VHH binders against Formin-like protein 12 (FH12). Designs and how they scored, part 33

Target 1, 299 residues: Formin-like protein 12 (FH12), of Arabidopsis thaliana (Mouse-ear cress) (q9c7s1)
Amino acid sequence: MASNCEKMLSKIKIPLPDMLNAVLDLDSSAVIIDQIKNLIKICWSKEEMDRLRNSAGGDKEVLGKCEEIFGELMMVPRIEPKLRVFAFKVEYPSRVSDLKMWMHTIIAATKEITGSVKLFRIMQTSLTMQVLRGSNVECGLDSLVKLCDNVYLMHDFCKLLDFGNDLVHLEAASRIELETITNKMQELFDIEEEVNDEFLASENDGANFVGYRNVVHDFLCTIDGDKQLLNILYAEVGGLVNSYIAEYPSGVRFKEATNILTRFVETFYKSREEIERQAEAEKEILEKRKMNIKQNGNL
Key: E = the ipSAE of ESMFold2; O = the ipSAE of OpenDDE; V2 = 0.75 times the mean of E and O plus 0.25 times the DockQ between their complexes.

## First folded at step 12 (VHH; framework vhh_7qbe_3)

Design f6 (from e2 with G53S S54T T55I K103H; at its last look DockQ between E and O 0.01; V2 from the best seeds 0.00; counts 0 for: pae E 8.9 > 2, off the site)
Fold by ESMFold2, look of step 12:
Structure f6 (fold): chain B 299 residues (1-299), chain A 123 residues (1-123)
Amino acid sequence: as target 1 above (299 residues)
Amino acid sequence: QLQLVESGGGLVQAGGSLRLSCTASGTTDYMGWFRQGPGKEREFVASISSSGSTIYYADSVKGRFTISRDNAKNTLYLQMNSLKSEDTAVYYCAVDLSPEQFHQLWEAGYDYWGKGTRVTVSS
């Protein structure tokens, strides 16, 4: 038992009383976070906690160093929930920042997609070209897949049309899974529920925990405000994504449709750059021929 | 045009239970429940994917309501337990026929709506 406890505690670099004081003050030191996660592993060990509760009446307060540390854990009422609230509070700003960033990226990208006149013209031209060639394409995005698969057709297409920098957020949006956003929103709701449960349960912890309870209360107010904002963004994402799908129907979900578009844009610029490189090389050859003709006196 | 018929609404005391049903006239994909309380905007309640593998609940009903579906009968269910006065609303069934729409918590992705069934929870 001492050997198992020692192995789990070997990753704890700061004395446990100092960590517990930081948790109760909700001090967000970065070094403490990793060690708090190790303590959470120990607290989930029901048998270890039950053994410490059962052995409280032994001939010593705590036998051995590991048992002394467990004894300190048991002095804090509901230490496991308190550790989880602390971990939530530390990670919370990053979770909200990620959700905001993901949703703003999708909002920006979908506005660019639906607002791009150049993309609209490219889509209509590609669809018309494929239909005229006898392809049984169902939609404009399907026509882009076929265009990307034919390097010679893509090359000719790029000579006929120009495409600007309209889709700045497309690449970033193509990496975002909408279900991930929904799941992360639900995780935030689960966090609020757990924090609220600890806030209510901590009312009976005594005067030493009034400061802790005040910080947890403020944290709950912060969560509530952020949930309201995030719900507004989520509704906007939904409306804009569906507008994009309605304008460019594809039969597939957002990520796959957006990946098709990203692949097309990348292939377009690669082909366009090669066309421009070849044109520049031909211009240089022509200028060398003009220099030789002028020097030799030919007309 | 797809038609949706809700049933199972009624008057029930607080703390009671009620089960809503919605039968679709044809094949469906995503299905969901929405509600509109007195003087409020329509709000999301729950949704379920065609396979039943993806389920979402509004925070206000989580743990009390259970959404389910029977694809053989084209029927959507909402089991409502531990009902509260604030659950009083007209409940709407919503469905779509297309898997590419963003449906989960967003009503704009549902093109077909029932006429609603009234649930009244008395104190």
Scores: ipSAE 0.012, ipTM 0.467, lowest interface PAE 8.9, mean pLDDT 78
Fold by OpenDDE, look of step 12:
Structure f6 (fold): chain B 299 residues (1-299), chain A 123 residues (1-123)
Amino acid sequence: as target 1 above (299 residues)
Amino acid sequence: QLQLVESGGGLVQAGGSLRLSCTASGTTDYMGWFRQGPGKEREFVASISSSGSTIYYADSVKGRFTISRDNAKNTLYLQMNSLKSEDTAVYYCAVDLSPEQFHQLWEAGYDYWGKGTRVTVSS
């Protein structure tokens, strides 16, 4: 705790009262998020402060400053939750934006995949061939799994097929894990609950906190609106994947389907890159050979 | 270019027999039959290797259907005995394509599935 306090003190660029005012106003324009995070870390109990006082190893000056900071912080009811609310508010736009971007990317990629005649043909052909050979593959998704597991087969398909501009968002989508989206959404919702709890608790903070309550309330309203939108997007992601499954029925669950799809996309692009590299290498070799032949007068 | 032409379908009474044929323009390692009934998904029926040494049947047709192949004629056969109403479907011939064959078909705008031949079993 002492170390955190020291770190904080070293990084403080604005007076603590000003920071606290910003927190109570939920005004992020003048406050660095890292400073707020540091303040959160130093929110310790009186007992902890006493422990620090009794600890023989700290600089007295630093300790004094820490005490001062602590004193100021303790003047604000539930300062830690308030700091957390503020921190969340600062990060909130970015988090929501990222979620939207990720989901839109997945949606776009999924639409591209489902609309790809080439991919459909590959999957259908692969499935049929596998079944003919006695495979227990029952659906296109399973076929894709097999394609992923067979690098040579994948390379062959990549050589034969150019998806061109048909799959514009697949690369970006391949970098997005659906689980990350789900987890980040859940985190957002969990924090919303914390914000709500603080809002409710702040009812007893006194007349001086009416303004704070108002801004927190407004923030909660914003979150609610965004939550609805995010849920709609999430539902759309699921729906698209399900529709894909319907075209290639296997009874595979959404999570499994998305995993397969993602893996397939990743594998496909990796394979393509490898093929391209090999092709370039071959070209270089050929060119070198040609040059050597010319130099030796054999052509 | 690999072409598949199915024939032999028709109307037959339950318990009856039909023989389907598929003529391919080329030789492949495996050939087989699929079928799609009304309101049903396409399902595997039977397959046979080039040598005829390996044969697979769907459980639903095992003991009733016999798949055979004449490589000299590039023809696939399906002898269907003891036909049931559940066997009513469009039957499609399928082949195991080499990468080269696949590429050729792909460049030609290939639809992997032919027109099929319709089998109707009346109760």
Scores: ipSAE 0.629, ipTM 0.901, lowest interface PAE 0.7, mean pLDDT 83
ESMFold2 (binder alone), look of step 12: mean pLDDT 82; pTM 0.839

Design f7 (from e2 with V95I Q104K; at its last look DockQ between E and O 0.80; V2 from the best seeds 0.00; counts 0 for: pae E 2.8 > 2, unsure alone 58.6 < 65)
Fold by ESMFold2, look of step 12:
Structure f7 (fold): chain B 299 residues (1-299), chain A 123 residues (1-123)
Amino acid sequence: as target 1 above (299 residues)
Amino acid sequence: QLQLVESGGGLVQAGGSLRLSCTASGTTDYMGWFRQGPGKEREFVASISSSGGSTYYADSVKGRFTISRDNAKNTLYLQMNSLKSEDTAVYYCAIDLSPEQFKKLWEAGYDYWGKGTRVTVSS
């Protein structure tokens, strides 16, 4: 128990007043954010301090450090919410940037897929050829799975076809889970609620907190603007994804369809690379044969 | 260049018969028929290999439709008997493309499907 308390205290490497000043100024480095996250884990109520005092068995050095930290934290009105707002503000730009990047990637990939005449023709032809031969393939996407499994057929088509780089965002989109985007957006909107609650509650904290309140107000305006932009992107993602998967049988999801297409593209280029490697090796063998013939033919 | 010419469609009374034909311009292995009814997706009807040793039929047409081919004329036939209103559709001819034929279609940018031939079955 005393070892666990000492482990928590050892994580505080910056003087507490300096961290509290950074929180109130809402200025930080990456080093300060790690320390603030450690402070959030240590925020104890009076009841929790009493429990620790009883459990520590009278170790005055551990109690002294804990009481020093507690005393400094209690000097700031609503310090725990203020620490959370600070942590949110520092991490917020990265969270919005990630969401924008993920949604733009899905939008770009989906537009590339639905707009690719070459992909449509491959899927249509593959499906038709397999069904004519009595295969029970139900859709063009399923036919690509079976085409990838036939190494010799894929190899033959790779040497004869010019399948370009039309699907630039496909592989990146295949790594994105739509449910994760939904969850991350909800987390971001929950942040706005928490920040707004602190802004309202801090109205009577006094003149020393006017600067803090101004920065929090500006942060709320930023969140509101980003929320509107993110909702527009999310609606576009939903519309494009629904149109994309509607072309396939029931039960096909975005991730499943996108992974099949990614596998097909990867298999196509791997087969093309092998064909090029074989051609280069044969060229080297033929050149060595010409060299040997000329050496032996000079007799 | 791929050339598939469908013919033989028309208006027929339920219970009647029609014979569709399709002439291909090149060497083919499998040939077959697909159809697309009003408001429906294109569906497989029947196929036959170049040797005639393999034939496949959709369950909805088994026993009523017979696929055959005349390799000397490069012509595919579909004999449709006991026609039902559900058989109303545009019927399309299809071939199993070789890699070389696929490459030519790919480079030319031509649609795989032709105009088809319309069959209307009145009750």
Scores: ipSAE 0.337, ipTM 0.781, lowest interface PAE 2.8, mean pLDDT 79
Fold by OpenDDE, look of step 12:
Order: sequence, then C-alpha cells, then structure tokens
Structure f7 (fold): chain B 299 residues (1-299), chain A 123 residues (1-123)
Amino acid sequence: as target 1 above (299 residues)
Amino acid sequence: QLQLVESGGGLVQAGGSLRLSCTASGTTDYMGWFRQGPGKEREFVASISSSGGSTYYADSVKGRFTISRDNAKNTLYLQMNSLKSEDTAVYYCAIDLSPEQFKKLWEAGYDYWGKGTRVTVSS
C-alpha cells in the first residue's frame, strides 16, 4: 500500500492544488489522465489510508506526503466523483470519435458490399456453377468459401476478373464487432448518468462550486447532443445490416459474412499476384529461349 | 455471345406433364435447370453432365423430373411428370461456363440467365 502511494507520488509532476483546480474547471490541457486515475485510486483507499496510518513501518516522509495529499483531496466535496467526471471528460472525445468511426466504417462497408455488382456477379456465378456440378452449396457466400478452397478456380477467376477496390472498408469493418459498439455506447451512456448524478449532488457543495456546476452542465449538454447523433448512426448501422441480410438471405451473421468476404478478397488478390508472377516467369523463359535460338542460328 | 433460350412452358393441370427445352449457343460440361416461383428465391432443379452420366436433382423433384441433353443439338431437356402446384415457376436454363465463356459474359455485362419459360400448374 505504501508502495503504491509512493509510486503515485513519484509520478505527480503537477502540484496538487493546480491539479484540483484543473479538475474543477474540467480543464484537461494541463493534466495527465494517468495522474487523475491514480488519484481516483487513492480516494478509494480510505481503508488503505487508515492502514497506512496504523502501519508503523512505512517511510515517514512518504506517509506524510500521502497524508497531505489525502487531506487536500478530502477538502473537496465528493472529490472521487469529480475526478471521475474529469477523467471521463478527458477521454470523452476519443470515445465518441471511435464510436463514430466504427459505425461509419460499418456503414461504408455495408454499402460497398451491397452495391458491388462485381461481388454479386462473382457470387452468383460461382454458386450456379458449383450447384450445377453437384456441390452442396446453399448460398453465394458459401460458394465463395468453396471457391477459396479451390486454387484452380480462384486462379481462373483471377485471370478473368478485374476485381478492383470495390470493398475498401471491408477489412476494417471485419475487425469491428457490433457488440463492441453496443457495449461502448452503453458504457458512455452509463457514465453520462454518473456525471448527471454528480451534477445534481454538486448543488450542495457550496457557492464555490458554481463554476464547476456550470462546466459540468455544459459537458452534459455536449453529451446529450452527441448521444443523439450516435443513436442516429446506430440506427443506420442496424438498418443497413438488416438490409444486407435481406439481400443475401443466407442466414449468415454480418460478422461472419464480412469475414468470409474478407478472406475471399485476400485470397483473390494473393492468387492474382501469383498468376502475375508466373506470367512474368514464363515471359522470361520465352525470352531466354528466343535468345538461345538466335545465338544458335547465327552459328 | 452466350444465349440460352428456354421453351415448353405453359398451363398444365396437377398431375400433368410438360417437357421443357433449352437451346444453348455452346456446349458446356454441365447444364441444368433452375426455377423461381412466386415470392420465392431461385432454386436448383436439376443438372446433367456433358456425357449424361451424371445427373443431379433437387429433392423436391426427384423421381418426377428427368433431365437430358442432346449435345449435337446443343439442347437441354426437362421432362416434368406428376406436376404439382408447387412446381409453378419460371424455369431457367443454366450452363457451367468455361473460363472463356465466363470472360465473354463478364465483358458483355453479366446476363447469365435467359428469359425463362413459365410453368403454371393448376389445381
């Protein structure tokens, strides 16, 4: 416990009063989030502080410093919630940005998939051919999976198809789980409630905290605005994903579909590269042969 | 250009028979029939190899339908017996495309399917 406090103290580069002022101003420009997180940990350790007080074996200097820090923290009403609000405020822009990015990526990928005439043609053709050959393929996506397993077929497609950058966002989308988006959104909203609770509670903190309340209020307003936007995006994601399923009624989940497609695209490009290499090699061989013939003919 | 022309469809009573024909502009390793009923997705019906040695049927038509082909005439046939209302659909001819055929089709714009021939089975 003493070691943790010591570690924390060693990391504090800003005077505590300044840090607290920053927290009350919700000004993240001068404060490192890790320091705030450390302070939050200290606040939870009332029990640890008591233990430290009772522990005769700690460095007196360290203990004194810890006590001082704790004392200063305790002077602020509801310091722990305030620190949490501040921490959230610091992380808030990145969290919102990430959510937006993820959702936009999925939206873009879905539109690309559903709008790709080439992909559709490949799937339909592959499916039809495989079915005609007696394969037990149920849907276009399954046919693509099978196609990936057949190097010969894939090479044939590579020779014939100019499969360009139709699915630019597919790979990125395949790395995004819808559940993650949902969970992260929910987490954001839950924290909003905590911020609101702190706002309400801060009414009793005194006249000196009017400025703090105003800043927190503004922050809440920002969150509310962003929440609306995120909900709209989320609705769009849901709609598009459903639309995709309707268009490709394989019963395959979106994630699975994106994985299959990603694999297919990767395999396709790899095959294409191989074909090109082979073609070059053949060309070289032919050229060498021609040279040899010319040399022998001149003899 | 790959052309598939289906014929032989019509109105038939349940329990009746029809024979469909498809004329293809080229020979392929496999040929077959698909169908699309009202409000349903296109589904596989039957296929046959170039030699006629291999035939495949959907479970729904097995024992009732017979697929055959005449390579000299580049014609595919589907003999449909014991027709049921569930067999009501537009029937399409399909071919297993060679790489060259596929390329041509791809370059011309993907139109793999012909117009089909409509089969209506009345109860």
Scores: ipSAE 0.477, ipTM 0.836, lowest interface PAE 1.1, mean pLDDT 83
ESMFold2 (binder alone), look of step 12: mean pLDDT 75; pTM 0.757

Design f8 (from e2 with V95T K103E; at its last look DockQ between E and O 0.79; V2 from the best seeds 0.00; counts 0 for: pae E 3.0 > 2)
Fold by ESMFold2, look of step 12:
Structure f8 (fold): chain B 299 residues (1-299), chain A 123 residues (1-123)
Amino acid sequence: as target 1 above (299 residues)
Amino acid sequence: QLQLVESGGGLVQAGGSLRLSCTASGTTDYMGWFRQGPGKEREFVASISSSGGSTYYADSVKGRFTISRDNAKNTLYLQMNSLKSEDTAVYYCATDLSPEQFEQLWEAGYDYWGKGTRVTVSS
């Protein structure tokens, strides 16, 4: 009784008519989406259904349930495209939110990097000191790479300086790949085309689908508005990133430059923490020596 | 409050010579010269250690420029010979500060550069 068909059927925990009505109403409750994802996995072609009949080994009850589900799915015109539109509508707010967050993070970090007087002065000072000492350092960014590798020089800098709140978005931005943003933007626009195709095709589905078409139309309007915002942010990212990278040697990409700065900031604060820890330990040793001298003097 | 004051710039014919001076208001470690030509980024020219024993030169000035210092006067010099039109720039004096002096300049918002002295080499 425990078969591959039974395993697939057990994933359908909500009555199929209720799930199909949710798809047609584009109801995006969390409980429904998990069940719709299970339903997409069992959207079988005629050939797949025939293969299932052969592999089920003649279990009539399991096979009969599979055929009932398949028959109910086939009653909805273009059910598979409609399921994909539903899945996209559910995932859409998260996709837009992620893109906005990634682009705002890059914009904020780039403005912080180019606007930090403290970072600018550290880079100029590091460059000047290393060049004066005969190093072949070419720019401020290159000087930070070499500073990270020189523990003695790093200790001198970290005793004197604190970035404060200048670079709060730097770490988050260092984890973002610009190509990922570009690819995710393209995916969103490609899927919008699929939604629009289903909207147009559903014109001939009859009066029972007028409600569905109205919800899809409203969804397309929402996508249009968000696309305008996302395109504005994307253009701002491109302009700010190009300006930021232009300050460094030819061939440096955003990720490379941002990783150098992130490594520098991390190394800087690790070195500062170590110096502070060593200073506190030395104070404790001196206080213990004073206490031992006082106690021996009392004897 | 370390201050660096450059002097000795001026107009000179190609092939001529100039001597730049930089007077420091206090003791310094490494000192050197940088320059910024029209529409160009600031670039290294030459540097000298506190003892005067170590000197470094940019390739573009090797054999033509000589850096020296007089620690009794807290003064850095740059003797520029065989001047070329590409040597036209504002020349800046800079120092490699001790950590204590670096902190003082940083806190006061004071740059470790002088204000510069202009050198113009005419063809």
Scores: ipSAE 0.327, ipTM 0.785, lowest interface PAE 3.0, mean pLDDT 80
Fold by OpenDDE, look of step 12:
Structure f8 (fold): chain B 299 residues (1-299), chain A 123 residues (1-123)
Amino acid sequence: as target 1 above (299 residues)
Amino acid sequence: QLQLVESGGGLVQAGGSLRLSCTASGTTDYMGWFRQGPGKEREFVASISSSGGSTYYADSVKGRFTISRDNAKNTLYLQMNSLKSEDTAVYYCATDLSPEQFEQLWEAGYDYWGKGTRVTVSS
């Protein structure tokens, strides 16, 4: 605790009263989130403060400063919850933005996948060819996996197919787990409840906290609005993912599917690059031969 | 352009037999049959190599169906014996693709399947 307090003190660029005012105003413009987090940690350490008081070996100056900080913090009713609300408010836009981004990415990727005629054709062709050859491939996605493992077939496909960048969001989507979205949404909602609890509790904090209550109320309203939007997006994600599964009845999970597709696309491009390199090399060889023939013929 | 034309489908009683034919505009290393029943996905039925030396069958049709090929006539056959109601489907002919054929089909919008021939087995 002492170490944390010291660290905090070393980083304090703003007077504590100003910081507290910022917290009560939910004004994040003047406060560093890390400092707030440190304050939160200090609030939990009543026991640590007592320990510090009893510890004969600490820097008296540091201890005094810590006590002062603690004293100032304790003057604010329910300071810890307020600090938490503030911290959440600071992080809130980023969290919501991330959720929206992730969901939009999945939505876009799903639409790209289901709407890609080229991809569908590749899968169907590959599947048919492999099955005809006695392969135990059961679905288009499995076929793609097998195709990736067959360098010869892959090379032929790459040579013949103009498979463009119609799956723009695939890679990004492959990095997103639906569970993460769900968990982060739930966390957001849980914190909303905490904010609400603090709001309700703040009714007893006194007349000086009316302004605080107002800003917290406004924040709650914002959260409620965003929650509705996020739920709508989430529903859309779910619907599209289900639709995808219905369209590609392989029993493969969406994440697995996106991984397979990502791998395929990567392999495809690599193969294509190799083909191009080979073609260039061949061209060079031919040109050299032609030059040699011309030189020998002139002799 | 690769063309596949299926024929021989019809109504048959359970336990009966049918022979399907597929005329192809060209021959490839492997040819085969697929089928799609009502409300079901398209499924593999049988395939045969160009030499006829290799044949593959779905488990559901093993022992009942026989695939054969006449390369001189560019024709694929499916002899279906002991037909069951579960065999009711549209049967499609498929072929392996040469690189040239693949390219042609790709450019043409990809349809290496024939129109299919309907087989209905009545109980």
Scores: ipSAE 0.323, ipTM 0.753, lowest interface PAE 1.6, mean pLDDT 83
ESMFold2 (binder alone), look of step 12: mean pLDDT 82; pTM 0.849

## First folded at step 13 (VHH; framework vhh_7qbe_3)

Design g1 (from d3 with T27R D29F; at its last look DockQ between E and O 0.17; V2 from the best seeds 0.00; counts 0 for: pae O 17.8 > 2, placed apart)
Fold by OpenDDE, look of step 13:
Structure g1 (fold): chain B 299 residues (1-299), chain A 123 residues (1-123)
Amino acid sequence: as target 1 above (299 residues)
Amino acid sequence: QLQLVESGGGLVQAGGSLRLSCTASGRTFYMGWFRQGPGKEREFVASISSSGGSTYYADSVKGRFTISRDNAKNTLYLQMNSLKSEDTAVYYCARDLSPEQFKQLWESGYDYWGKGTRVTVSS
């Protein structure tokens, strides 16, 4: 605790009263989030304060300053929840943005996958090739997996098919876990409840906190609006993912499917590049030979 | 819809040779031969890539059968040498699948075949 206070003191750029005013105004423009986090840590019980006082470690001057800070903090009703609300407000835009980005990525990727004529043809051709080789393949995705593991088949495959970049969001989607989206959304909503609780509790904080209540109320309204949008996106993600799974037999999870597809795309491009390089090398060799023959007067 | 027509089957003595043909009504990629003997399941025989650069054979026919193709004629061939009684079967030609055929494969398994050509090897 002492260390936290020391850290806070070391990072303080504005007077504590000004910081508190910023918190009550939910104005993050002049306050560093780390300072707020440190203040949150300082908001401990009287027992903790006593513990700090009795601690043999630390500078007495620093301790005194910590006590002063603590005293100032305690003058604000429910200072800890208010600090938390402020902290949440600071992080809120990024959290919402991330969620939106993730879900849009999944939506886009899923639509690309399900709507890709090229991918369909690839799976069709791959499956056919493997069947013609006497391989036991049950589905398109399985076929792609096996294709990735067989360099020879992949090379032949690459010679047969042109595969464009119509799966733009696939790689990004493969890095996103649906569970992460769910968890992050839940966290956001849980914190919203905390904000709401503080709002309700602040009703009796007095006339000096009417402004605070107004800004918190506005923040809650913002959250509500965003929540509606996020829920719509989430529903769409769920619908698309489920539809995708329905189209691909074997009960393959979305993450697994996207990983398989990503691997395939990567392997495909690498194989194509290799083929092209080899072809170019051969061409160069032939050209050199022709030149040598010409130089020797044989042509 | 692209059609496959097999030909060249017949009766041949053990140790003899036979050449099968499969004519496609259009351009194909991978092509291959399958066979189904009496009381046996259909089995892979040989396949060839679109360019003809890659060939695959079942172990039972390796060294005896040769698969080839003429892309200008859209024709697939199977040269069968040193025929054995065990080679008696109806031989089917296979090709790359159309989207509709792929759907059928996806839903019910691979079961798209022509009429086939019968090869009978006598002892």
Scores: ipSAE 0.000, ipTM 0.164, lowest interface PAE 17.8, mean pLDDT 80
Fold by ESMFold2, look of step 13:
Structure g1 (fold): chain B 299 residues (1-299), chain A 123 residues (1-123)
Amino acid sequence: as target 1 above (299 residues)
Amino acid sequence: QLQLVESGGGLVQAGGSLRLSCTASGRTFYMGWFRQGPGKEREFVASISSSGGSTYYADSVKGRFTISRDNAKNTLYLQMNSLKSEDTAVYYCARDLSPEQFKQLWESGYDYWGKGTRVTVSS
């Protein structure tokens, strides 16, 4: 306990009154998040301070500094909830931006996949050909796995077919787990509840906190607007993903389907790049041979 | 042009027989039959290799249907015996495609599936 307090004290680099004023003004430009997180770790109850006194009796200078910090923290009503609101406000824009980006990526990728005539025709034809050859593939996605494993057949596809830019969001979407989005959405809702609880509890904190309450109120209005947008995106993601997966009656999950498609596209373009490299090398050799024939013919 | 023409469908009593045929243009490899019943998705029925040495059947038709081919006529056959009402469907011929044939269909915009031939089995 005493060594943890000493470690945290060494990390506080801004005067405590200045950090508390930045928190109460909700001014993210005045203090860095790491120092606020260190303050949260130091927010102790009176009972915890008493325990520290009993265990840290061997170093009175450390205990005295801890008591000074505790005393200043205890002068602010509900300082720990207020610190958590500040930390949330600092990180809020990035949390919302990440969720929007993830959901927009999935929406765009799913629309590209379901709307690609080229992908549809390759999957339908590949499935049919593999079934005709006695394969036990259940869907077009499974047939693409087998196509990727057949180097000669893949090479022939790469010579003759091209997807162009149909699936530009596919790789980014393949890195996104839907469970992560669900969990991050729930975290936002839980934190919004905490912000609202502190706003309500601070009603009688006094005239010194009217500015704080006004800033928190405006923040809650912003959160409410963003929450409505995030819920709309989440519902759209769910609907599009369910429709996409329903086209594959094999029990395949979104991530599995998307990973198979990503591997297919990667294999396809790697093979195409190799073919283009070989063709360019052959063209250069042929032009050199024509140059040598012309020079000899004129001599 | 790549063409597959199905024929031989019709109305048959349960327990009866029909023979479907499919004539193909161009080089053929594996060929086979699919079917689509009322309100159902298209399903595999049978296939045969270019030599005729390998045949595959859906479980629902094993022992009742026989696939064969005549490479001199570039024609695929499906002999359907002991027909059941569940066999009522439109039957489609299908073929394995070379990469060049794939590109031909891709560029032309022709549908891979033809019109099929209708088989109706009455009780």
Scores: ipSAE 0.342, ipTM 0.796, lowest interface PAE 2.7, mean pLDDT 79
ESMFold2 (binder alone), look of step 13: mean pLDDT 81; pTM 0.829

